# Designs tried in a protein design chat: VH-VL binders against q0atu2. Part 79

Target 1, 119 residues: q0atu2
Amino acid sequence: MLDKKARIRTSREYRNVFEKGKRLSGRFLIIYYVENALDNNRFGFITNKKIGMAVIRNRIKRQLRAIVREYQGQVKNKHDIVLVARAGIGKSSFEGMEKDYIAIMKKAGLFARNANKID
Below, E stands for the ipSAE of ESMFold2; O stands for the ipSAE of OpenDDE; V2 stands for 0.75 times the mean of E and O plus 0.25 times the DockQ between their complexes.

## First folded at step 3 (VH-VL)

Design p38 (framework fv_dusigitumab)
Fold by ESMFold2-Fast, scan of step 3:
Structure p38 (fold): chain C 119 residues (1-119), chain A 121 residues (1-121), chain B 111 residues (1-111)
Amino acid sequence: as target 1 above (119 residues)
Amino acid sequence: QVQLVQSGAEVKKPGASVKVSCKASGYTFTSYDINWVRQATGQGLEWMGWMNPDSGNTGYAQKFQGRVTMTRNTSISTAYMELSSLRSEDTAVYYCAKDLSYYETSYFDYWGQGTTVTVSS
Amino acid sequence: QSVLTQPPSVSAAPGQKVTISCSGSSSNIGDNYVSWYQQLPGTAPKLLIYDNDKRPSGIPDRFSGSKSGTSATLGITGLQTGDEADYYCGTWDSSLSYEYVFGGGTKLTVL
């Protein structure tokens, strides 16, 4: 589970990342990211109603938070990063979401080239 | 800064199709869904559907399923809504609206000026 | 037919306050954030309130929103003649395959 200080909470903060940040698309995920003025990274998670019912959206959010938490030590510091689930993510495996996350974070230059899973 | 500019008024005969455009500026077009909402004369707002300009994916209200098609051209930041098999009841002002549909909110933060479509014989 | 129920009209004098209700069900207002839109005569709707109770930049604090259970309320204080408009609530409805639904609209007359 992510610490409260590592979460983007307000609509204004999400809007800031969307409007001023860079965007990169993966298979199941889109990330928006921008440098922040804090000592830590913050993550936001968006699962819009077009993906499916609340039970599916909640499962996906839970799984994405687990993935982000597992790799948080490998993310370049001082970034606000929003993960947006794409259509089709509800049919993805946990492994598929994890693979997509690692790939897009590496492409964005937010991960070390040889980023490894946290034990 | 953010602006949605729609095409001009249309007059169509019953059975025809109409295609309304919505040109976006002042933001990254592919980052936010475009929704279409209509308003018949003296009536309330009626949601027609959403279009994701990045993927091209759409979702339509059941009432319009089979008659509406929402598309985009990302090279010119323009969304389109085509309504076929027009009836007199389709006489309305048609709006495009930007939302943060990728965020878990229900708000349309900017609206186009509207396009009047009149269906008459 | 509107899925969300609003009073068709409300009236008050300049300087007074009004509230506009919006009633729905567990699948729409009960499960989702509510937005409010203002439509001045002859114009496109404008976002007035989002996420139940938040104001966009440029919207004065005399406009407020709240939500309780399956109902939402828009409050307007210090009424001005320029507030004369139609007001619509809106939200997503999961029971309709995630369609966005609007209230029937409330015509505010400032007398």
Scores: ipSAE 0.014, ipTM 0.607, lowest interface PAE 8.0, mean pLDDT 85

Design p39 (framework fv_dusigitumab)
Fold by ESMFold2-Fast, scan of step 3:
Structure p39 (fold): chain C 119 residues (1-119), chain A 121 residues (1-121), chain B 111 residues (1-111)
Amino acid sequence: as target 1 above (119 residues)
Amino acid sequence: QVQLVQSGAEVKKPGASVKVSCKASGYTFTSYDINWVRQATGQGLEWMGWMNPDSGNTGYAQKFQGRVTMTRNTSISTAYMELSSLRSEDTAVYYCAKDLSYYETSYFDYWGQGTTVTVSS
Amino acid sequence: QSVLTQPPSVSAAPGQKVTISCSGSSSNIGDNYVSWYQQLPGTAPKLLIYDNDKRPSGIPDRFSGSKSGTSATLGITGLQTGDEADYYCGTWDSSLSAGYVFGGGTKLTVL
């Protein structure tokens, strides 16, 4: 589980990332990201209603949090990052989501050197 | 700036298929989902489905399931909506719309100009 | 027939104000943000309000939105003849038959 200081919690904080941040899309994930004035990274997780029922959306959120937690030490410090699940993510495997996350974070320049731990 | 430009009007006979195109420009095509919405003669707006242009995944409204297919060609930034087994009640203006989603919201920030499809014998 | 209920028409004089209601249920408006779309005669719909109460760039502050429970409202002040249009509310429905749903539309006439 990500601790509370590493989580974007309020709608105001989410809107700040969307309005001021950069956007990068992957196959199953979109990230919005902006530098913050804190001493740590914060992550947000969004699943639109078009993804499916609450049980599916909650499963996806749990899986994304697990992925982010596993790689949190590789992320460049002082960023607010929001992960938005794209339509069709429910058809992806856990491995597929993980690979997409790694690819997006590398493209964004947010992963530190030697961040790839998969395959 | 962002534009969605749709193909021209079509006249089809009952039982035929129609394929409407929607060419995107002014943004990264694969980054935003495309939705299709129609407006049948004398009716309001009716959502048909969404298509993710990066993955190719789709979701269709139950009413159109089995008759609609949404695809794309990323090399020319173009989305397609094909409706088969046409009936007179499919006479409508068909719109593509760019889906901007963030937080727990998704809305259609830019729309194509519409394609009139007339189904008549 | 439409999932969200709007009055079919509304009218007022130039300079007056109107409100257009949009009623749904817990699985749509009650659980999701609402958008409003304006359709001028012979044109494609245009995004007017998103996230219940936000305006895109270029939309004047005469247009406002709000949401309470399972209902949303579009407010228009200082009516102009150019506001004559059909107005649609829209949101996602999170039930088993999930999808985007629109209101039936409201025709605004400026008399």
Scores: ipSAE 0.063, ipTM 0.716, lowest interface PAE 5.4, mean pLDDT 86

Design p4 (framework fv_dusigitumab)
Fold by ESMFold2-Fast, scan of step 3:
Structure p4 (fold): chain C 119 residues (1-119), chain A 121 residues (1-121), chain B 111 residues (1-111)
Amino acid sequence: as target 1 above (119 residues)
Amino acid sequence: QVQLVQSGAEVKKPGASVKVSCKASGYTFTSYDINWVRQATGQGLEWMGWMNPDSGNTGYAQKFQGRVTMTRNTSISTAYMELSSLRSEDTAVYYCAKDVSYYETSYFDYWGQGTTVTVSS
Amino acid sequence: QSVLTQPPSVSAAPGQKVTISCSGSSSNIGDNYVSWYQQLPGTAPKLLIYDNDKRPSGIPDRFSGSKSGTSATLGITGLQTGDEADYYCGTWDSSLSAEYVFGGGTKLTVL
C-alpha cells in the first residue's frame, strides 16, 4: 500500500489533476499528471464501473498500486499522477499492466534519470 | 461555460436508423465520457451506454446491444449515437450527458437539451 | 419496472419538508454512490446531488441526500413552488453487466 501522503484522496484533488493536468494514453492505462507544490509525489487510481464487477475493479486497483509502489523511487518529485484504467485492462495480465505503466511514465518524461549513469 | 448541443428532431419509419449528434464545448472533450440516456413520453430515464471520446471504447446496455453504436469525431468535439432497426417503442427524447469519472464515482453533471426521435409508419 | 424503486408521487405545501426514497439492492445502491437528478417539465434532467450527499455549485442546501445500506433518500426542506418536478435517483449496478440504472422517478407536487 502507498503511504497516505502519497495518495490523492479527495474529489477536489482528482478534479484538479483531470482539469489542469497533461494526459497520456497507453494500451491499458491513461495517466493525468500535474506538478504539485508539495515535497512528494501523490498517486490516484480510477477503476470505474465500466471495467466490470467490483471484484475485477478491486483486483486491478490493488495490482496498479503494487506496480506504482515498486517504481515509486524512479518518479520525478512533486507530481500528482492519476492512473485511469481503460475498459480493456480487465483482459490484461499483471506483467502487461506493469509494462504499460513503465512505457507511459517514460514517454511522459516522469522517470528520473540516475545521476550516476553516463548518457 | 460547459454546453452539450444536440441535433434536431428526427422522424423515421420502422426499420430505419437514426444518428443523433452531441457537440461539446467549454471543456476538454477527450477528458470525460459521454453517456446516452433516453426517455419516452411520460416515462422514466433509461440508460443506453457510455463512450470514451479519447479511446473510442464503448459499453452498451444489454437491451440495446447489437442495435446501438456510439462514436465521436474529436476534431469537432462531437459525439454520436446511432440506433438501428427502429421500432415504435424507440420513440423518445434522447439525451447525451457528460460523465464525471473520478475517485471511483461517476455521475452526469451536464446534459444536452435532448433530441426527439419519432418512429411511425 | 425500474431496478431502483421510488414512490411514483409525493405532495406537500410550500415551506414544508418532504423526503423521497430510492430502494435498491447490494449490487447497486449497496455497492455504489448514488446521484439524484431533477427534471422540470419540458426540460433536460439536472444534477441535484452526487456521491450520496454532495451538492453541485448552485444547488441550495435545502436539498440533501443520504444513503443507508441498500436505500437512498433525497430530502427537500422549505419547499417552493419551483421545486415541482420529477426526481430520479441513479447509480451503477455492479452485477453481471455493469450498467447505470435509474429509479422510476417521483413526481413532486407542491400544493
Scores: ipSAE 0.014, ipTM 0.623, lowest interface PAE 7.3, mean pLDDT 86

Design p40 (framework fv_dusigitumab)
Fold by ESMFold2-Fast, scan of step 3:
Structure p40 (fold): chain C 119 residues (1-119), chain A 121 residues (1-121), chain B 111 residues (1-111)
Amino acid sequence: as target 1 above (119 residues)
Amino acid sequence: QVQLVQSGAEVKKPGASVKVSCKASGYTFTSYDINWVRQATGQGLEWMGWMNPDSGNTGYAQKFQGRVTMTRNTSISTAYMELSSLRSEDTAVYYCAKDLSYYETSYFDYWGQGTTVTVSS
Amino acid sequence: QSVLTQPPSVSAAPGQKVTISCSGSSSNIGDYYVSWYQQLPGTAPKLLIYDNDKRPSGIPDRFSGSKSGTSATLGITGLQTGDEADYYCGTWDSSLSAEYVFGGGTKLTVL
């Protein structure tokens, strides 16, 4: 599980990332990200109604948190990052979500060199 | 300012197809989904589906699955909704609407003016 | 046949207050945020309330929303003749593979 300090919690904090952050789209994920004034990274997770029933949305959130936790040490420090699941994510495998996350984070320049568990 | 401007009224025969356009301005077209909603005369609002202008992904109401296609042309910030195999019950005003999604919310903050589609023999 | 139930009409005099109910189930209002839309005669719908109880910029304080369990309510105080319109609630419904659904609409008459 991600530490409490590594999680975006309030609607104000989410709004800040959406309004001031950069946006990058992957196959199953959209990421919004902005540099913060903290000593650490914070992550937010959004699974909207278009994905499906609550049981599916909760499973996706759980899997995304596990992926983020696995790679958290490779993420450049001092960023607020919000992951938004796209509608098609419900049909993806865990490995598919993981590969998309790695690809989008590298494309955003948020991963340190060599932050590739799969390659 | 945000505007969604739709194409003009259409008159079609049963069995034909209609394609309605919705031109967006005043915001980044690819950042927000476009939804389509129709309303028959004197009746309520009926949701048809959503289209993501960035990816082209769509989700359709089960009632329209197989008859509706939602697309876009990002070079002119225009969304399209095509409905095929038209019948008299499809006579309605068709609206496009901008979907604002963040922090697990989704709602239609701006709407087009509507396009009247009349299906008659 | 709307999955969300609204009264077909409501009426009150200028300056009075009204409430419009929207009743659903656990697969829609019980699990998702509710929005309200105002449709003036001959015009497109306009967003009035989002996320159960929030107003977009430009919507006056006399409009309010609330949600309890599987029902939502739109409140309008200080009624004006310009408030005559059809009002629709809207939300997602997971029983239909996450389709957006609207209430049947309520015609508000300010007499």
Scores: ipSAE 0.017, ipTM 0.634, lowest interface PAE 6.6, mean pLDDT 86

Design p41 (framework fv_dusigitumab)
Fold by ESMFold2-Fast, scan of step 3:
Structure p41 (fold): chain C 119 residues (1-119), chain A 121 residues (1-121), chain B 111 residues (1-111)
Amino acid sequence: as target 1 above (119 residues)
Amino acid sequence: QVQLVQSGAEVKKPGASVKVSCKASGYTFTDYDINWVRQATGQGLEWMGWMNPDSGNTGYAQKFQGRVTMTRNTSISTAYMELSSLRSEDTAVYYCAKDLSYYETSYFDYWGQGTTVTVSS
Amino acid sequence: QSVLTQPPSVSAAPGQKVTISCSGSSSNIGNNYVSWYQQLPGTAPKLLIYDNNKRPSGIPDRFSGSKSGTSATLGITGLQTGDEADYYCGTWDDSLSAEYVFGGGTKLTVL
């Protein structure tokens, strides 16, 4: 679970990222990202109703938060980043989501050199 | 400023189809879903479905499945809702409304003025 | 009948306070954010409250929202005659294949 300070919580904050940020699409994820004026990164997670029932959406959201937390130290500082789950994510594995996250973060230039979990 | 402008009133016979348009301006049309909501005279609001103008994907309320089709034309920033096999109980004011397709939260921040559809013989 | 339950009407005098309740279940209000819409006679609905308790720009702070468990409440203070309208709560319902649902509406009379 991410620290409260590292989470985007309000609809207004999400709207700011969508309106001012850049967008990059992966296989299962879309990220929207913008530099912030804070000392840290913040993450938001969208698993909209189109993905499926609450049980599926809540599972995916928990798994995405776990992935983000594991790689948090590799993300370039001072960014607000929103992860939006695409419809196909409901049938992906945890490993599939993790690989997609790493790939899009690298492509966006948001990862420091090494994208391994702890190394 | 954001505006949604709908087509004019329609009078239809039972069994016919009606197609209502909703022209968006003042924002990037493809960034936000369009929802359709109807209201029969003296009755409450009833959600019909959503349409994603970027992808063309839709989701319809179960009671309208098979009778409703929601589409768009991105070159003119216009959404459409077509309801077929019209019955007298389809007599209502039909609204389009803008929301955010990619947010966990959903709310309809701007509404069209409404289109009155009357179904009578 | 609506999935979300609202009182059909409420009445109060100018300057008074009213609350309008909206009762649902764990699959709708309990699991999702609630919005409130105001509909003046002969007009389209207008967003009053979103994300349980937030106001759009231009909505005065006399209007407030709250959510507890499977119920939401719209509060209106300092009532004005221009507040006469129908008020609807709305949210997503996961048990209905992720359909958006409205309350049945509450008619507010200020006289």
Scores: ipSAE 0.016, ipTM 0.640, lowest interface PAE 7.1, mean pLDDT 86

Design p5 (framework fv_dusigitumab; at its last look DockQ between E and O 0.45; V2 from the best seeds 0.00; counts 0 for: pae O 6.8 > 2)
Fold by ESMFold2-Fast, scan of step 3:
Formats: C-alpha cells, structure tokens, sequence
Structure p5 (fold): chain C 119 residues (1-119), chain A 121 residues (1-121), chain B 111 residues (1-111)
C-alpha cells in the first residue's frame, strides 16, 4: 500500500510534473518525473480513456500501484513521478508491466545506484 | 522540429489494397503513439486507429476492423497504414497524427500533410 | 453520422465573437477531456485547444475552450478573415472499446 504522503493527489501537482518534468517512455508506460522539495517520493497514476473501459483502467491502475509499492525502496529520494499508461497496456501481462517499469526507471536513473548490487 | 511526412497520392481500383507511409522526424519515434484519421471529400474527420510504435500494439475503429492493418519500421521511423478491399467510399485524404498524453487525456499535437487515395474503376 | 454533434456552419463579421458547440454523451465528453482542431482550406488539421481549455504555444488567446457536462464549447473573439476554416471537436469514447471520435465539423465563414 502506498502511504498517502507518497501519492500525488491534486491536479495542480500532476500538471506541475507534466509541465516541468522530464519524460521517458517505455513499451507500455510513460513516466514524467521531477525532483521535489520534500523528503520523500510521490507517485501519480494516469489511465486515460484511450486505455479502454473503466474495468480495464481500474485493473491497470491497481497493478501499477502494486508494482510501484514493491520497488518503492529502490527509488532515489525526493522525486515526484507520474506513471501514464500507454495504448495497448491492457494487452500486457502483470509481468510485462513490471519489467517495463523496472527498465524505464533504470533508464531514467531513478533507481538508487546500489539498489541491485550485491557488494 | 517535429514533422510527419506522408507518401504521395495513390489511385487504386475497387478490391485493391493501399499502403500509406508516414515518416516521423524531430522526436523519438517510439515514444509517442501514431493515429490514422481519414477525410472523404467534403466530409468530416474519421478516426481509423492507433499504433504504439514501441510495442507494435494496435487498436482499430470497429468500422475498419478486418480491413485495416497498422505497422511500423522503427529503423526508419516510419508508420504504415494498409487498407484492403477498397471501395469507392474509401476515396479520402488519409492523415497520420502524433498522439500526446497530458494529465487524464490524449490528443493529436502534430499531423502529417495527408495522402490522397482515389478509388475508381 | 458523427458521434459528437456540432452545428454545420456559423458565420459572423470581422471583430465579432462566435461560439461553436459540441454535444456528446457520458461515455465521451462527459467522462473525458476535449480537444479542438482547426482545418484551413486545403491543409491538414492543426491542434487548437487541448484538455478542454488549454492552448498550445502559438495559439492566440482569442481562442478559448470550455466544457460543461456532456457538452464542450469553442469560443473565438475578435474574428479575423484568417479564421475561416472548419473546426472539429474530438475526444475518446470509453464505451465498449476505446475509440477517438470527432464532431461533424463546423464551417466558420467570416463575412
């Protein structure tokens, strides 16, 4: 479960990330991300109508939240990160979404340097 | 300098297929979905479908399912739309358009110049 | 017929204001953001408004958008002859499968 303080909640906060942040795309996900002035990370989740019916959009949103929660400890601190589902994500598996999330976060440099190292 | 450049005009006979190309430049091709929209002479805009150039996934309007195929070649940043079993009512200008998501919506920020397809006997 | 309903034409004199309506349903305009596209004669459509009321860079503030319930509105003030064009609203429809739907288009004539 993501703590309330770890969630982007207001439209103003979402728009700030979209307007000021960097954009990086994966196969099924886009992330927008910007450093914040807080002491924690915040995540937002967008499944727009292009994705499909509410049942599909709600499933995708729940699965993305579960993935983000699982990898929360690996994310570099002080970032607002918005995940936007791309067209076709409803045809992906949970494992496919998870793999895409890991790949995109690594490409963005948002995973902590030592997150996957066995030193 | 985002630009979508489409292939030239085509004249086809009923029953033939046509394949229109759309070459993207000025942005990362795989990062944005491509949509196809057509417009018959004197008529309105009609959405045909979307294609995700990274995954290759597609979604087609019900009207065109079974007749349309959308593909891409990422090595040359080019999207394709192939329409089969052509009829005279398929005579139209065909546009590709770049999709962008903003907050809880998506829209078409850049369009190709259009490709005229004429279906005649 | 188009899924979204627009008047087929509107007209006004230079310097006047016009409003173009776009009516839909709960599965499209009622539950999604609306965009507007301008198509000058012989050209491809151009994005004019996105996210109900936002303008891309380079679009003058004479153009505005709004949405209420299942309807959207494009407003143009200070009409100029260069505004003669067809105007289309568009949005996603989330009913059985997601499809992008356009209004039937409105021809604006500046008399």
Amino acid sequence: as target 1 above (119 residues)
Amino acid sequence: QVQLVQSGAEVKKPGASVKVSCKASGYTFTSYDINWVRQATGQGLEWMGWMNPDSGNTGYAQKFQGRVTMTRNTSISTAYMELSSLRSEDTAVYYCAKDISYYETSYFDYWGQGTTVTVSS
Amino acid sequence: QSVLTQPPSVSAAPGQKVTISCSGSSSNIGDNYVSWYQQLPGTAPKLLIYDNDKRPSGIPDRFSGSKSGTSATLGITGLQTGDEADYYCGTWDSSLSAEYVFGGGTKLTVL
Scores: ipSAE 0.535, ipTM 0.861, lowest interface PAE 2.2, mean pLDDT 89
Fold by ESMFold2, look of step 4:
Structure p5 (fold): chain C 119 residues (1-119), chain A 121 residues (1-121), chain B 111 residues (1-111)
Amino acid sequence: as target 1 above (119 residues)
Amino acid sequence: QVQLVQSGAEVKKPGASVKVSCKASGYTFTSYDINWVRQATGQGLEWMGWMNPDSGNTGYAQKFQGRVTMTRNTSISTAYMELSSLRSEDTAVYYCAKDISYYETSYFDYWGQGTTVTVSS
Amino acid sequence: QSVLTQPPSVSAAPGQKVTISCSGSSSNIGDNYVSWYQQLPGTAPKLLIYDNDKRPSGIPDRFSGSKSGTSATLGITGLQTGDEADYYCGTWDSSLSAEYVFGGGTKLTVL
């Protein structure tokens, strides 16, 4: 769903965000974010094995990717953003994850305007 | 500067419950999970479970499922572990520990001083 | 007994080197990062090694960690009497219960 240019791909890219970025936590998610030197945003997704079996972690990643795509048009450009699933996220509904994402992104100042589901 | 300060020693009789507190300071309490680990005298470490202070969600070791409850009060940055139906085998030092989880890793970077719980028959 | 197997004790003279092994399975050490904890007598455990081979700030480089397959190793060089402690390996087990597991612990004696 996300364009390949909008994905964080390499271990070095992920480490840059973790080491240099700001961290904000919500109920189910943590984001790390840092300004990049590109014209676009890039997103990464992390599910720790603490969350459960691979099928559960992959379901969560798919749900988070769908949420990010839905609101990507409202995200301020030039940021690398990594979403990390917190323990207990497997018990959350899709709506719960979505609300948490919106709240975190607003708190981080990364949502520039009213939410827009289409981009 | 990160500090986890636990409640004082407890003496209980079999069948009672105990509730141990763990007050966090020096970091944003809701941003990191709290784990509980116990250690009987002269024995090894035994993991009991984790608690997410923001959501209140928990995961318990199967051995303690049904007897342990982990909670928190975010307004005072305090985690709690309650163990019910106490037995003599529950005599141990109980530790809280701050969890770092990111990427494909998780480890306990800071520990409380421990709370001795003695269950006397 | 413990899911992760460590030798019960090791010993060596001051200045020497020891290694402490930690043997597990594919669902724990094989699939997950290993940490090591030091517990000095009468104190709480302290993080010594994380992510298999990384040291938190304040841990000297004479402490080292490694992992191969389903086994992990803690190395300690330049032994000091202050290193007398119990040492525990720990990791997540990725099985259905998803629990954190410790080794049985290794008592290090510096003669």
Scores: ipSAE 0.057, ipTM 0.726, lowest interface PAE 6.0, mean pLDDT 88
Fold by OpenDDE, look of step 4:
Structure p5 (fold): chain C 119 residues (1-119), chain A 121 residues (1-121), chain B 111 residues (1-111)
Amino acid sequence: as target 1 above (119 residues)
Amino acid sequence: QVQLVQSGAEVKKPGASVKVSCKASGYTFTSYDINWVRQATGQGLEWMGWMNPDSGNTGYAQKFQGRVTMTRNTSISTAYMELSSLRSEDTAVYYCAKDISYYETSYFDYWGQGTTVTVSS
Amino acid sequence: QSVLTQPPSVSAAPGQKVTISCSGSSSNIGDNYVSWYQQLPGTAPKLLIYDNDKRPSGIPDRFSGSKSGTSATLGITGLQTGDEADYYCGTWDSSLSAEYVFGGGTKLTVL
């Protein structure tokens, strides 16, 4: 699991990202991202109820956390990033989800240069 | 300020189709889903479905599957709801509503003024 | 007939407190955030409460929301004549192909 310090946890924190952050859409994910005043990144996750049943939403959430955890060391510091799962994500594979995450993060310029596993 | 402006009242015969428009302004149209909700005279609210203006993806209530089509024209920030095979029971005020999501939930923070659709022979 | 159950009507005198209940099941209210909407006569619905107990800007603190188990409650203190309206609870239901569901609505009359 992600460290508590690496998680967006409050309404105010989420609202700040949505109001002040930039938005990029992928095939399965939408990311909102904004610089923070911290020394670390924080991640938030939103699995909209439109995705499906709770069991599906929970599965997707676990998968997204796993993906973020896997690549968190390669993300540029001082960012709050919220991942919003799109309606079609329930039908995606883990690999497809991972690929979409990488693509979006690259598009956002949030991955460090020459980061491992993305080269 | 956020505004949703809907098209005018419609009168249709049974079996016909109706297409209601909803023009959005005051925010980025493609960033939030548009929902459609109807209300028969003297009755409660009934959710019909959602449409994502960015992808065009939709989710319809099972009750309306096969009869409803939700679309959008992003160039003019307008959403459309078309209901076919109209029946007298479809007589209602139809609302578009802007969606917003926090904490893995969504709700409707802004509503159109409503469009009255009357189905009569 | 509505997935969520509300009392058809409630009434109270100005200045009093009223509560409106909204009863559902585990697949809707139990698992999901509840919103409340106010509909004044002849107007479109207006967001009143979101995420069980949060108020949008412009909504006075005499309006409150709560959720427990599979039920939600809207509270209105210091009732005013302008509060006379229909109130609807709403939430997502995962058992209905992720559909949004409303309560049947409650008509609030200010005596």
Scores: ipSAE 0.018, ipTM 0.656, lowest interface PAE 6.8, mean pLDDT 89
ESMFold2 (binder alone), look of step 4: mean pLDDT 93; pTM 0.951

Design p6 (framework fv_dusigitumab)
Fold by ESMFold2-Fast, scan of step 3:
Structure p6 (fold): chain C 119 residues (1-119), chain A 121 residues (1-121), chain B 111 residues (1-111)
Amino acid sequence: as target 1 above (119 residues)
Amino acid sequence: QVQLVQSGAEVKKPGASVKVSCKASGYTFTSYDINWVRQATGQGLEWMGWMNPDSGNTGYAQKFQGRVTMTRNTSISTAYMELSSLRSEDTAVYYCAKDLGYYETSYFDYWGQGTTVTVSS
Amino acid sequence: QSVLTQPPSVSAAPGQKVTISCSGSSSNIGDNYVSWYQQLPGTAPKLLIYDNDKRPSGIPDRFSGSKSGTSATLGITGLQTGDEADYYCGTWDSSLSAEYVFGGGTKLTVL
């Protein structure tokens, strides 16, 4: 489970990301993201009623948190990021969700890169 | 200022349909779900369903499935709730409400004034 | 019947404190955030508390919320005549095709 410090916890904080943030869509995920004034990243997860039954939504939410935790060290610091599950996510594999997460985070420029810069 | 303004009172016969409107102002209409809640005289609040004004997607309470339709017109920031096959027990005040919920919760920060629907035989 | 249980009425004198309980199950209060709504006679409901314990702008700190397990509580201190109203808890129920559910309501009388 993510530390409480790394979680977006209130509806007001979610609203701030939606209103001020940028949006990118992947196959199974939409992310909304904005730079924050804190010294850490925070993540929010929306697997709302539009996705399907509670058992499916709870499974997806747990799997997304696990993926985010594993790749947390690769995310550029000082961002609030909300992951919104799209309708099709209920049919995806864990590997499919992970691949989509990596692709969309790279597209957003949110994954830190090691670049060999020769001076 | 955020406002939800509903259409006026309706009197209907059993078996008829009623369509209530809810005009939103003071915020981005497509950013927040609209929920519909009703209340019979002297009774509690009863949730009917939600409508996503961006996508048009809806979810209805099982009790109303097959009788309720929730729609919107984004060009005039207006939500609609139509209830068909009216019965006397559908006599109630019907409210629209703006939903700020973004996860496995909802909370209704602004409500319309209510529309009284009377079903009389 | 509602799936969330509230006492039908509570009463107290001005300046006193009251608590209103809201009891549910693991599929609703146990799993989701709770909101509280105030309904003055003849008016639409008004949001009092959201996300278990948060107040919207303009709601005085006399109103508080809490959640423990499958139950939630609304607290009102320094009771005023203008607090006389019906109070409803509300939350999402994950077990019933994702429906929002309200408590049966509590009528607060300020005597």
Scores: ipSAE 0.015, ipTM 0.636, lowest interface PAE 6.8, mean pLDDT 85

